# Ledger of designs, part 20: VH-VL binders against 26S proteasome non-ATPase regulatory subunit 3 homolog A (RPN3A)

Target 1, 182 residues: 26S proteasome non-ATPase regulatory subunit 3 homolog A (RPN3A), of Arabidopsis thaliana (Mouse-ear cress) (q9lnu4r240to421)
Amino acid sequence: CRYLFYLGKIRTIQLEYTDAKESLLQAARKAPIAALGFRIQCNKWAILVRLLLGEIPERSIFTQKGMEKALRPYFELTNAVRIGDLELFRTVQEKFLDTFAQDRTHNLIVRLRHNVIRTGLRNISISYSRISLPDVAKKLRLNSENPVADAESIVAKAIRDGAIDATIDHKNGCMVSKETGD
Short names: E, the ipSAE of ESMFold2; O, the ipSAE of OpenDDE; V2, 0.75 times the mean of E and O plus 0.25 times the DockQ between their complexes.

## First folded at step 11 (VH-VL; framework fv_maftivimab)

Design v1 (at its last look DockQ between E and O 0.87; V2 from the best seeds 0.83)
Fold by OpenDDE, look of step 12:
Structure v1 (fold): chain C 182 residues (1-182), chain A 118 residues (1-118), chain B 106 residues (1-106)
Amino acid sequence: as target 1 above (182 residues)
Amino acid sequence: EVQLVESGGGLVQPGGSLRLSCAASGFTFSDYWMNWVRQAPGKGLEWVSTISGSGDSTYYADSVEGRFTISRDNSKNTLYLQMNSLRAEDTAVYYCAKGDYPWDFDIWGQGTMVTVSS
Amino acid sequence: DIQMTQSPSSLSASVGDRVTITCRASQSISDYLNWYQQKPGKAPKLLIYAASSLQSGVPSRFSGSGSGTDFTLTISSLQPEDFATYYCQQSYYFPTFGQGTRLEIK
């Protein structure tokens, strides 16, 4: 099972997230129950890879017996991504800086910022058919000296990259979503 | 014993203001997200606002955004809800609720009634 | 907002009955779903979190299942103290509740 874990890590570094996910989850499943520390590491990496893939890990992943405390940083990180809150994401990174360093997962977490933005914009587009760019900035909790301009840039990039199906009404300074709402 | 006790409810006219408090005990208050949830008479539950343990992150329902302010004093183990520009539709029992992270409400107060009427 | 729809809105049952309440989300919420019990004049009480995890102190006759958009709360053998209103609530995004299910004695 250790081979699978290391394979998963290599694949993660190589940006082969789909394959990495499989390796890491398999490593976690095959690990002996007594190998709690190893199982925790497998879960930590698996959580991040799933987030990088745009998936939100199940709530129950974070409450596994004996793992709740160890996975708390990654639970808070996941919640920041899930909510799409850039400021929360930043504060969680800082709060658990040492943990992420020890786990050697900090570099992966840096990659998640784009996922935070994408998830945040997705959540906003589901909730609002039309929303002002200032409100987009507020809802993303974009920490910037020019939040409106940056929000416009972020939204434009997301549209261009196909991350969200929306348009920008430049005249009125709004994001107009084409997403089917509830 | 973990406990939450709300206070500050009462009768207020439309356009008025009211400040609710929630006293927490039995747990490390600053470690947990806190929430306000309200329930209109004979109706269901509606989330109002959330604040992180440190107080650095706050969230509001669209229905109260710009009118309500959630805050906390961790030194006093107290959660607050400043309600301005109150409307008739704000009439409800207001509960403070402890969130695991952030919206699993495992502990609730008994609520305080807010009535907005002319 | 994520819409939560419970079924049924009300039901009558007898002590000892098996009772099932369903909840549907307007979008996938994974397992970020909670169940609450509320008795008249009282605050809600958390029964189940993460769709199927039993809250500490809650009787084992309560169980939850489901993932994605469809969820179920089951009471295997109804007790007198179980007559109440039940709510589902998603915690995947900003919280929203189902409209509630009133469980009355037949």
Scores: ipSAE 0.862, ipTM 0.930, lowest interface PAE 0.5, mean pLDDT 95
Fold by ESMFold2, look of step 11:
Structure v1 (fold): chain C 182 residues (1-182), chain A 118 residues (1-118), chain B 106 residues (1-106)
Amino acid sequence: as target 1 above (182 residues)
Amino acid sequence: EVQLVESGGGLVQPGGSLRLSCAASGFTFSDYWMNWVRQAPGKGLEWVSTISGSGDSTYYADSVEGRFTISRDNSKNTLYLQMNSLRAEDTAVYYCAKGDYPWDFDIWGQGTMVTVSS
Amino acid sequence: DIQMTQSPSSLSASVGDRVTITCRASQSISDYLNWYQQKPGKAPKLLIYAASSLQSGVPSRFSGSGSGTDFTLTISSLQPEDFATYYCQQSYYFPTFGQGTRLEIK
């Protein structure tokens, strides 16, 4: 199971996230129950890889026996991605900078910024049939010199990539979604 | 023993303002996200607002955004809700709730009643 | 936001009965689902979080199940103190509650 953990880490660095996830989860399953520290490390890396894949880990993963405190930084990271809030994401990175450095996950966590944006846009597209681009910029917490222009670019890219099912009403400066869930 | 005690409710006219307070004790207040949840008489529960432990992140239901402001004073272990431009539909019992990062509301206060009536 | 639809809106039952209450989300919320109990004049009390995890101090006759969009709260043997209103609530995104289920003594 130690080999599977190291293989999972190597696959993660190589951007082979699906293979990394499989290796890390298998390492966690095969580890002896008494190897708590090793199982915690497997879970930390599996959570991160699942987030990079665009998944949101289950709430129950963070309450596993004996792991809640150790996994808390990664739970807060998951919450920032799930909410789709770039400012919260920055705050979590600062709050747990030492932990992420010790775990050697800092560079991978920086990559999650795209996942925060895409989750945020998906949440918006499901919640609103029509929303102004200035309001999209506010909800994502964009911090730029021209947040409305950045929001338009981000939305256009997400539509092009198939991440959301929407159109841009350029005349009125709105995103118009086909994925209304209320 | 973890406790949350709301205060500041009362009768106000439409368009008026009111400030609610929630005194917290029995836990490290700054470590936890805090929330306001309301319940109109005879009705269900409605989330109103959330603030992170540090106060850096705030969230509002669409129905109150722009009119209500959540804040906290971690030196006084106190959560606040400033309610402006009050409407009849804001009439409710307002609960202070501690969230387990962020919206598992494990501890609630007893609530304070806000009535908006002409 | 994510709509939570709860069923039934009310039911009556006898002490000792097994009761079930259902909750459906308008989109997948994984296991980010909580159940609350509220008695008249009291604040809600958390019973279950993460769809199936029992909150500390809650009797084991309460259980939760489900994931994705469909969830169930079960009381295996109803006690006199269980007559209350029950709410589901998703914690996946900004929180929303079901409309409530009032459980009354028959």
Scores: ipSAE 0.805, ipTM 0.898, lowest interface PAE 0.8, mean pLDDT 91
ESMFold2 (binder alone), look of step 11: mean pLDDT 94; pTM 0.959
OpenDDE, look of step 11: ipSAE 0.859; ipTM 0.928
ESMFold2, look of step 12: ipSAE 0.780; ipTM 0.887
ESMFold2 (binder alone), look of step 12: mean pLDDT 94; pTM 0.959

Design v2 (at its last look DockQ between E and O 0.72; V2 from the best seeds 0.80)
Fold by ESMFold2, look of step 12:
Structure v2 (fold): chain C 182 residues (1-182), chain A 118 residues (1-118), chain B 106 residues (1-106)
Amino acid sequence: as target 1 above (182 residues)
Amino acid sequence: EVQLVESGGGLVQPGGSLRLSCAASGFTFSDYWMNWVRQAPGKGLEWVSTISGSGDSTYYADSVEGRFTISRDNSKNTLYLQMNSLRAEDTAVYYCAKGDWDFAFDIWGQGTMVTVSS
Amino acid sequence: DIQMTQSPSSLSASVGDRVTITCRASQSISDYLNWYQQKPGKAPKLLIYAASSLQSGVPSRFSGSGSGTDFTLTISSLQPEDFATYYCQQSYYFPTFGQGTRLEIK
């Protein structure tokens, strides 16, 4: 099922992630067991597309027979997204730079920064009923020139997108989460 | 033979400090996340801290953040836990545990007992 | 933090019995759920990871199931060496453990 794999890759480049996911998962399911290298490539791209969709792939995907070592870079990438730690995300990209370049996934992985931030912010909103924007910036590990301003912009966007159920207390520079109850 | 051996436990007064060590062997230490997990006498398991393979990322349970510091020396295959401002509630067996690039603990040490009392 | 609620807190069973232990997460953790066995005076031992994957060297009478919030550890035919306390633990986020289930063999 090389056709489904190439269709999935084309759809990914076209930003059609939902269609890409379905094509890539079908390719992985339909590939012969003997075609291990092809199945590994299908899984790598499916994992990446699922992360771009805001999903966290199951742990068991990374332990499929004969694939654990090959999928490990994408497991570490998934961990960085799941934890929501931008410093970890940078470290994983650096550690596996050659692998991601060889897989031709490097440019697509750069897009995951948004997903790391969203997951990190989601985790913060569940953990804290009220947290200062400077502390949000610190927990996300924002290392930009103005991390507090970036944190405010990031939180405001997440509220507008419905990614978190919160408000910004602009007077006190805090995020106030409704997800933790009072 | 994969092995983890903790040391440095003992009796300490409240407010005191103690440094735990965990010697690792039988695997490429720098490839794996390392963890401390503790168990108070007669109680359940409590995660304490985690450090990434490179040492660049560290994480702490809320109950110890600001008081405990996890570190590693990959050239010596050794994990450390510096415990400051110890409290009676920190009394526990402290286990060193190997992760599999996440928070699954597949290999554990024998544990070292830390007792915090007057 | 993700709270893990384990049930029952203790149970007694005979050799050969089928026993089940349940674990519930306070939010979905997909299949990022591990089971450990701990015998008195010893360190925990990983039995099951990824909800249902058997760790190397663990007897096949142990099995795990579940996804999302509800998980089960099953021992299909209890053996004398299975006397222990069992813990579930989520690995989706910063780890948390269930309270433990003490299994006593008659």
Scores: ipSAE 0.765, ipTM 0.883, lowest interface PAE 0.9, mean pLDDT 90
Fold by OpenDDE, look of step 12:
Structure v2 (fold): chain C 182 residues (1-182), chain A 118 residues (1-118), chain B 106 residues (1-106)
Amino acid sequence: as target 1 above (182 residues)
Amino acid sequence: EVQLVESGGGLVQPGGSLRLSCAASGFTFSDYWMNWVRQAPGKGLEWVSTISGSGDSTYYADSVEGRFTISRDNSKNTLYLQMNSLRAEDTAVYYCAKGDWDFAFDIWGQGTMVTVSS
Amino acid sequence: DIQMTQSPSSLSASVGDRVTITCRASQSISDYLNWYQQKPGKAPKLLIYAASSLQSGVPSRFSGSGSGTDFTLTISSLQPEDFATYYCQQSYYFPTFGQGTRLEIK
């Protein structure tokens, strides 16, 4: 199971997230029950890889016996991604800076910012057929000097990248969503 | 024992203001997200607002956005809800609810009744 | 917002009966689903979190199942104290509740 964990880590670093996910989850499943620390590490990496893939790990992952406290930083991180809150994401990173450093997961977490934005915009597009760019900035909680301009750029990029099905009404300064419910 | 106790409810005219308080005890208050959930007479439950443990993050239902302000004083283990520009549809029992580590509410107060009527 | 729809809105049952309440989300919420019990004049009480995890102190006759969009609350053998209103609630995004299910004595 240790081999699978290290393989998962290597694959993660190589941006092979799908394969990494498989390796890490297998490592977690095959690990002895008594190897709680190792199982926790497997879950931490698996959680991040799933987030990087655009998946939201089940809440039950975070409440596994003996793992709740250890996985709390990653649960809060997951919450930020689910909500699409960039400020929360930032504060969670700062709050658990030492933990992420010790786990050697900080570099992966930095990559999640894109996913936070994507998820946030997705959630907004599902909730609102039309929304002003200032409100988009507010809901994403953009922390910048020009949050509206940044929101417009972020939305435009997301549209170009096919991350969301929407248009920008430049005249009225609004995002118009074409998203349908899943 | 973990406990939440709401106060501040009452009768107010439309357009008026009211400030609710929730006193928390029995747990590390600053570690948990806190929430307000309301229930109109004979109706279901409606989420109103949430504030993170540190108070840095606040969230509001669209129905109250811009009118209500959630805040907390961790030194006093107290949650607040400032309600301005109150409307008849704001009439409800307002519950203070402790979040787990997200939007699962594991502890609730007894509620405080807010009546908005002319 | 994510819409939560419970079924049925009300039902009558007898002590000892097996009772099932369903909840459907308008979109996938994984297992971020909670169940609450509310008795008249009282605050809601958390019964189930993460779709199937029993809250501490809740009798084992209560159980939850489901993932994605369809969820179920089951009371294996109804007791007198179980007559109440039950709510499902998603915590995947900003919270929304089902309209409630009123469980009455037959």
Scores: ipSAE 0.889, ipTM 0.947, lowest interface PAE 0.5, mean pLDDT 95
ESMFold2, look of step 11: ipSAE 0.756; ipTM 0.880
ESMFold2 (binder alone), look of step 11: mean pLDDT 93; pTM 0.948
OpenDDE, look of step 11: ipSAE 0.884; ipTM 0.947
ESMFold2 (binder alone), look of step 12: mean pLDDT 93; pTM 0.944

Design v3 (at its last look DockQ between E and O 0.75; V2 from the best seeds 0.76)
Fold by OpenDDE, look of step 11:
Structure v3 (fold): chain C 182 residues (1-182), chain A 119 residues (1-119), chain B 106 residues (1-106)
Amino acid sequence: as target 1 above (182 residues)
Amino acid sequence: EVQLVESGGGLVQPGGSLRLSCAASGFTFSDYWMNWVRQAPGKGLEWVSTISGSGDSTYYADSVEGRFTISRDNSKNTLYLQMNSLRAEDTAVYYCAKGDYWDFAFDIWGQGTMVTVSS
Amino acid sequence: DIQMTQSPSSLSASVGDRVTITCRASQSISDYLNWYQQKPGKAPKLLIYAASSLQSGVPSRFSGSGSGTDFTLTISSLQPEDFATYYCQQSYYFPTFGQGTRLEIK
């Protein structure tokens, strides 16, 4: 199972996230129950890879017996991604900087920033058929000198990249989603 | 024993203000996200606001955004909800609820405090 | 917002009955689903979190199942103290509750 873990890590670094996910999850499943530390590492990497794929890991992943405390940093990261909060994401990165360094997952976490944005925008697009760019900035919790301009750029890029199905009403400064809002 | 006790509810006119408090005990208050959830008479539950353990992150329902302010004093183990520009539709029992590390699973609730907005 | 729809809105049952309440989310919420019990004049009480995890102190006759969009709360053998209103609540995004299910004595 260690081979699968290392294979998963290599594939992750190579940006082969789908294959990485398979390897890491398989490693976690095949690991002996007694190998708690190893299983924790497998789950940490699997969580990140799933997030990078745009998936939100199940709540139960973070409450596995003996893993709750160890996976807490990754749970908080997942939460930040899940709600699309850039400030929270930043705060979590800083809070658990040493942990991520020790786990050698810091570089992966850095890649998650765009996922935070994408997930946040998707959540917004699902919730609102029309929303002002200032409100988009607020909901994403953009921390910049020009949050509205940045929000517009971020939304434009997301639309261009096909991450969200929306348009920008430049006249009214709004994001208009094609999805049905709630 | 873990306990939450709300206070500050009462009768207020539309456009008025009210400040709710929630005293926490029995757990490490600063470690947990705290929440306000309200329930209009004879109606269901509605999430109002959430604040992180440190107080750095706050979130609001659209219905109260810009009018309500959630805050906390960890030195006093107290959660607050400042409610301004109150409306009739804000009439409800307001519950203080303990989160589970921001999972929005509310495992501990206070008994609530009634807020009535009426002319 | 994620919409939560419970069914039924109300039901009558007898002590000893098996009771099932369903909850549907407007979008996938994985297992980020909680169940609460509320009695008249009282605050809600958490019964189940993460769709199927029983909260400490809750009787084993309560169980939850489901993932994605469809969830179920089951009471295997209804007891007198179980007559109450039950709410599902998603915690995948900012929380929203179902409209509630009132469980009454037949």
Scores: ipSAE 0.812, ipTM 0.913, lowest interface PAE 0.6, mean pLDDT 94
Fold by ESMFold2, look of step 11:
Structure v3 (fold): chain C 182 residues (1-182), chain A 119 residues (1-119), chain B 106 residues (1-106)
Amino acid sequence: as target 1 above (182 residues)
Amino acid sequence: EVQLVESGGGLVQPGGSLRLSCAASGFTFSDYWMNWVRQAPGKGLEWVSTISGSGDSTYYADSVEGRFTISRDNSKNTLYLQMNSLRAEDTAVYYCAKGDYWDFAFDIWGQGTMVTVSS
Amino acid sequence: DIQMTQSPSSLSASVGDRVTITCRASQSISDYLNWYQQKPGKAPKLLIYAASSLQSGVPSRFSGSGSGTDFTLTISSLQPEDFATYYCQQSYYFPTFGQGTRLEIK
């Protein structure tokens, strides 16, 4: 089980997240029930790797017996990614700075910023058939020097990559989504 | 035990304002995200607003954004909802609700307070 | 918003019946699905969270299943106190509720 955990961490450092996920989940499954501390560490790293892959871990992972308190920082982190709110994400990192440092996950968590933006943009795309680029920047909570220009770049890339089904109305400075629900 | 008690409901004219309160007891209030959920007479449940434990993050349903303001005073263990520019469709029972921390599985609800918006 | 659609809107059943209520999400919500019971004049009561986890103090005749977009609440043997309105609610994003299913005695 420790071999699989260590392999998962090496694969994470090497940016091989799909292989890392497999190793970490297997380590968690094979660990003895009495090895609670080790199982908690496996779950923490598996949660992070899944988030880096663009997945949202199941709600039930965070309520496993004896793990709720230990996994709470990672549940709040998952929630910030799921909501797509950069200010909430920053607040969670600050609130649990010592925990993430002790777990040696802090540097990996910083990498999630792109996932927060992507999820936030997808949520906007689903919620609005038409929204101005300034409003996109506000909803993502962008703090850059040129948040509207950054929002346009982010939206254009997401359209190009097929992450959202939308177009940019350049004349009016709006994102026009084809994926809205009623 | 854990309790939530709403107050401040009543009759108000369209365009008017009203402030709801929710008194919390039996738990560490500042640890929990708090919520308002409403139910129009004879209708279903509608989430209205959420506030983080610290109060730094607030969220609103589209139907109330810009008109309602959620806030909290952690020193008084009290949640608030300031409702401005009230409309007839805001008529509902308003519930204060919590789950375990940042969790939209609401296991504790107040009794509700009725808000009626009518001439 | 993630739209939640319940079926049926109302249902008549007898004590002892097995009752099934369904809920469909407009997009995948994994297992982020909760069920509530509400009696007239009362606040809702949480029955099921995380699609299948039974809330403490809820009778074992209640069960939940599903993941992704399709979810089911089952009452294995209906009791007189189970006549109420039932709501599903997603917690994947900011919460939205189904329209409700009114369960009444035949």
Scores: ipSAE 0.717, ipTM 0.868, lowest interface PAE 1.2, mean pLDDT 89
ESMFold2 (binder alone), look of step 11: mean pLDDT 93; pTM 0.940

Design v4 (from u2 with heavy chain P102S; at its last look DockQ between E and O 0.77; V2 from the best seeds 0.79)
Fold by OpenDDE, look of step 11:
Structure v4 (fold): chain C 182 residues (1-182), chain A 120 residues (1-120), chain B 106 residues (1-106)
Amino acid sequence: as target 1 above (182 residues)
Amino acid sequence: EVQLVESGGGLVQPGGSLRLSCAASGFTFSDYWMNWVRQAPGKGLEWVSTISGSGDSTYYADSVEGRFTISRDNSKNTLYLQMNSLRAEDTAVYYCAKGDYSWDFAFDIWGQGTMVTVSS
Amino acid sequence: DIQMTQSPSSLSASVGDRVTITCRASQSISDYLNWYQQKPGKAPKLLIYAASSLQSGVPSRFSGSGSGTDFTLTISSLQPEDFATYYCQQSYYFPTFGQGTRLEIK
């Protein structure tokens, strides 16, 4: 099971997230119950890889017996990603900086910022058929001097990348989603 | 024992204001996200607002955004909901509900609720 | 918003009966689903969280199952104190509740 964990980590570093996910989850499943610390590490990495893939881990992953406290930072991180809150994501990173450093997962977490934005926009697009760019900025909790301009750029990029199915009404300063969310 | 006690409800005219309070006891108040949930007479439950443990993060339902303000005083173990520009549709029992350490909307502790009636 | 639809809206049962209530989400919410019990004039009470985790102090006759969009609350053997209204609630995004299921005495 250790081999699978290391393989998972290598694949993660190589940006092979799908394969990494498989390796890490297998490592976690095959690990002895008594190897709690190892199982925790497997779950930490698996959680991050799943988030990087755009998946939201089940809530039950974070409440496994003996793992709740250890996985709390990753639960809070997941929550920030799940709701697409950039400010919360930032504060969680800061709050658990030492933990992420110790786990050597900080670099992965940095990559998650993109996923926070993507997930946030997806949630917004599902919830609203039409929304103003200022409201998009507010909902994402963009922290910038020009939140509307930044929101427009972010939305435009997401559309271009195919992350969301929407258009920008530049005249009215709105994002118009093609998905039925209401 | 963990307990939440709401107060401040009453009768108010449309366009009026009201401030609700929720006194918490039996747990480390500042560690937990807190929530307001309301229930119109004979109707279901509706989430209203959420605030983080530190108070730095606040969230609102679209129906109350811009009119309601959630806040907390951790030194007093008290949650607040300032309600402005009240409408008839805001008439409901307002519950304060305890959340988790983070953005997790499982409400494990509820107050008894306080009734807010908006009527001319 | 994520819409939550419960079924049935109401049902009648007898003490000792097995009761099943279903809840459907308009989109996948993984296991971020909670169940509450509410009695007249009282605040809701959390029964199940994370779709299947029993809240502390809740009788074992209550159980939850499901993932994704379809969820079920089961009472294995109905007791007199179980007659109430039950709500499902998704916590995957901003909270939304089902319309409720009123469980009455037959």
Scores: ipSAE 0.816, ipTM 0.913, lowest interface PAE 0.6, mean pLDDT 94
Fold by ESMFold2, look of step 11:
Structure v4 (fold): chain C 182 residues (1-182), chain A 120 residues (1-120), chain B 106 residues (1-106)
Amino acid sequence: as target 1 above (182 residues)
Amino acid sequence: EVQLVESGGGLVQPGGSLRLSCAASGFTFSDYWMNWVRQAPGKGLEWVSTISGSGDSTYYADSVEGRFTISRDNSKNTLYLQMNSLRAEDTAVYYCAKGDYSWDFAFDIWGQGTMVTVSS
Amino acid sequence: DIQMTQSPSSLSASVGDRVTITCRASQSISDYLNWYQQKPGKAPKLLIYAASSLQSGVPSRFSGSGSGTDFTLTISSLQPEDFATYYCQQSYYFPTFGQGTRLEIK
């Protein structure tokens, strides 16, 4: 079990997230039920790797017996990623800074910023057929010195990466989505 | 016992305002995100608004954004909903609700509801 | 918004029957699905969360299953007190509810 856990951590650092996920989930499953502390650590890292892969862990993972309190910081982290709110993401990192430092996950969690943005843009894209870039900046909760310019760059990158199905109406400063939903 | 008790409902003309309150007891109020959910007579449930435990983050359904303001006073264990520019479609029973986690939309505790009627 | 569609809109059943109510989401919501019971004039009561987890104090005749887009609520042996309207609700994003299923005891 410890071998698979350390292999999963090494693969995470090497950006081999699919392999890391496999190792960490196997470590969690093979650990004795009585080894609660180790199982908690395996779950924390598996949650993080799944988030880095662009997955949202199941709600039931956070309600495993004896683990709810320990996994709460990672549930709140998952919520910030799922909603796609950068300010919420920042506040979760601040609220649980000591926990993430003790778990040695702090630097990897910072990498989730891209996932927060991607999810936020997807949520906006399905909600609005047309939205101004200033309003995109507001909904993502960008608080940089030039949030509208940042929103334009972020939207352009997301279009190039295929993360959203949209275009930029440069004349009117709007994102025009083809992914409108209910 | 964990309890939520709403108050402040009543009859209001279109364009008017009301302020709803929800008194909370039996739990550490500031640890939980709080919600308003409404139900028009004979209709289903509609989420209205959510506020973070600290009060710093607020979220609204599109149907009420710009007209309703959610707030809380953690020293009084009280949740509020300020409803302005009321419309006939805002007529509903308004529930205060919470879940088991700070951001949790599995609402395990509900108040009894308070009726808001918007009519001319 | 993530649309939640319940089936049927109403049904009649006898005491002791096994009853199944279905709920479909317009997109995958993983297991972020909750079930509520509401009796006339009362607030909703949470029965099931995380698709299949039974809320404390809820009788074991209630169960939930499903993931992704398709979910079911099952009452294994219907009791007279189970007359109510049942709602599914996704909690993957800002919550949306199904339109409700009215269960009438024959």
Scores: ipSAE 0.777, ipTM 0.881, lowest interface PAE 0.8, mean pLDDT 89
ESMFold2 (binder alone), look of step 11: mean pLDDT 93; pTM 0.949

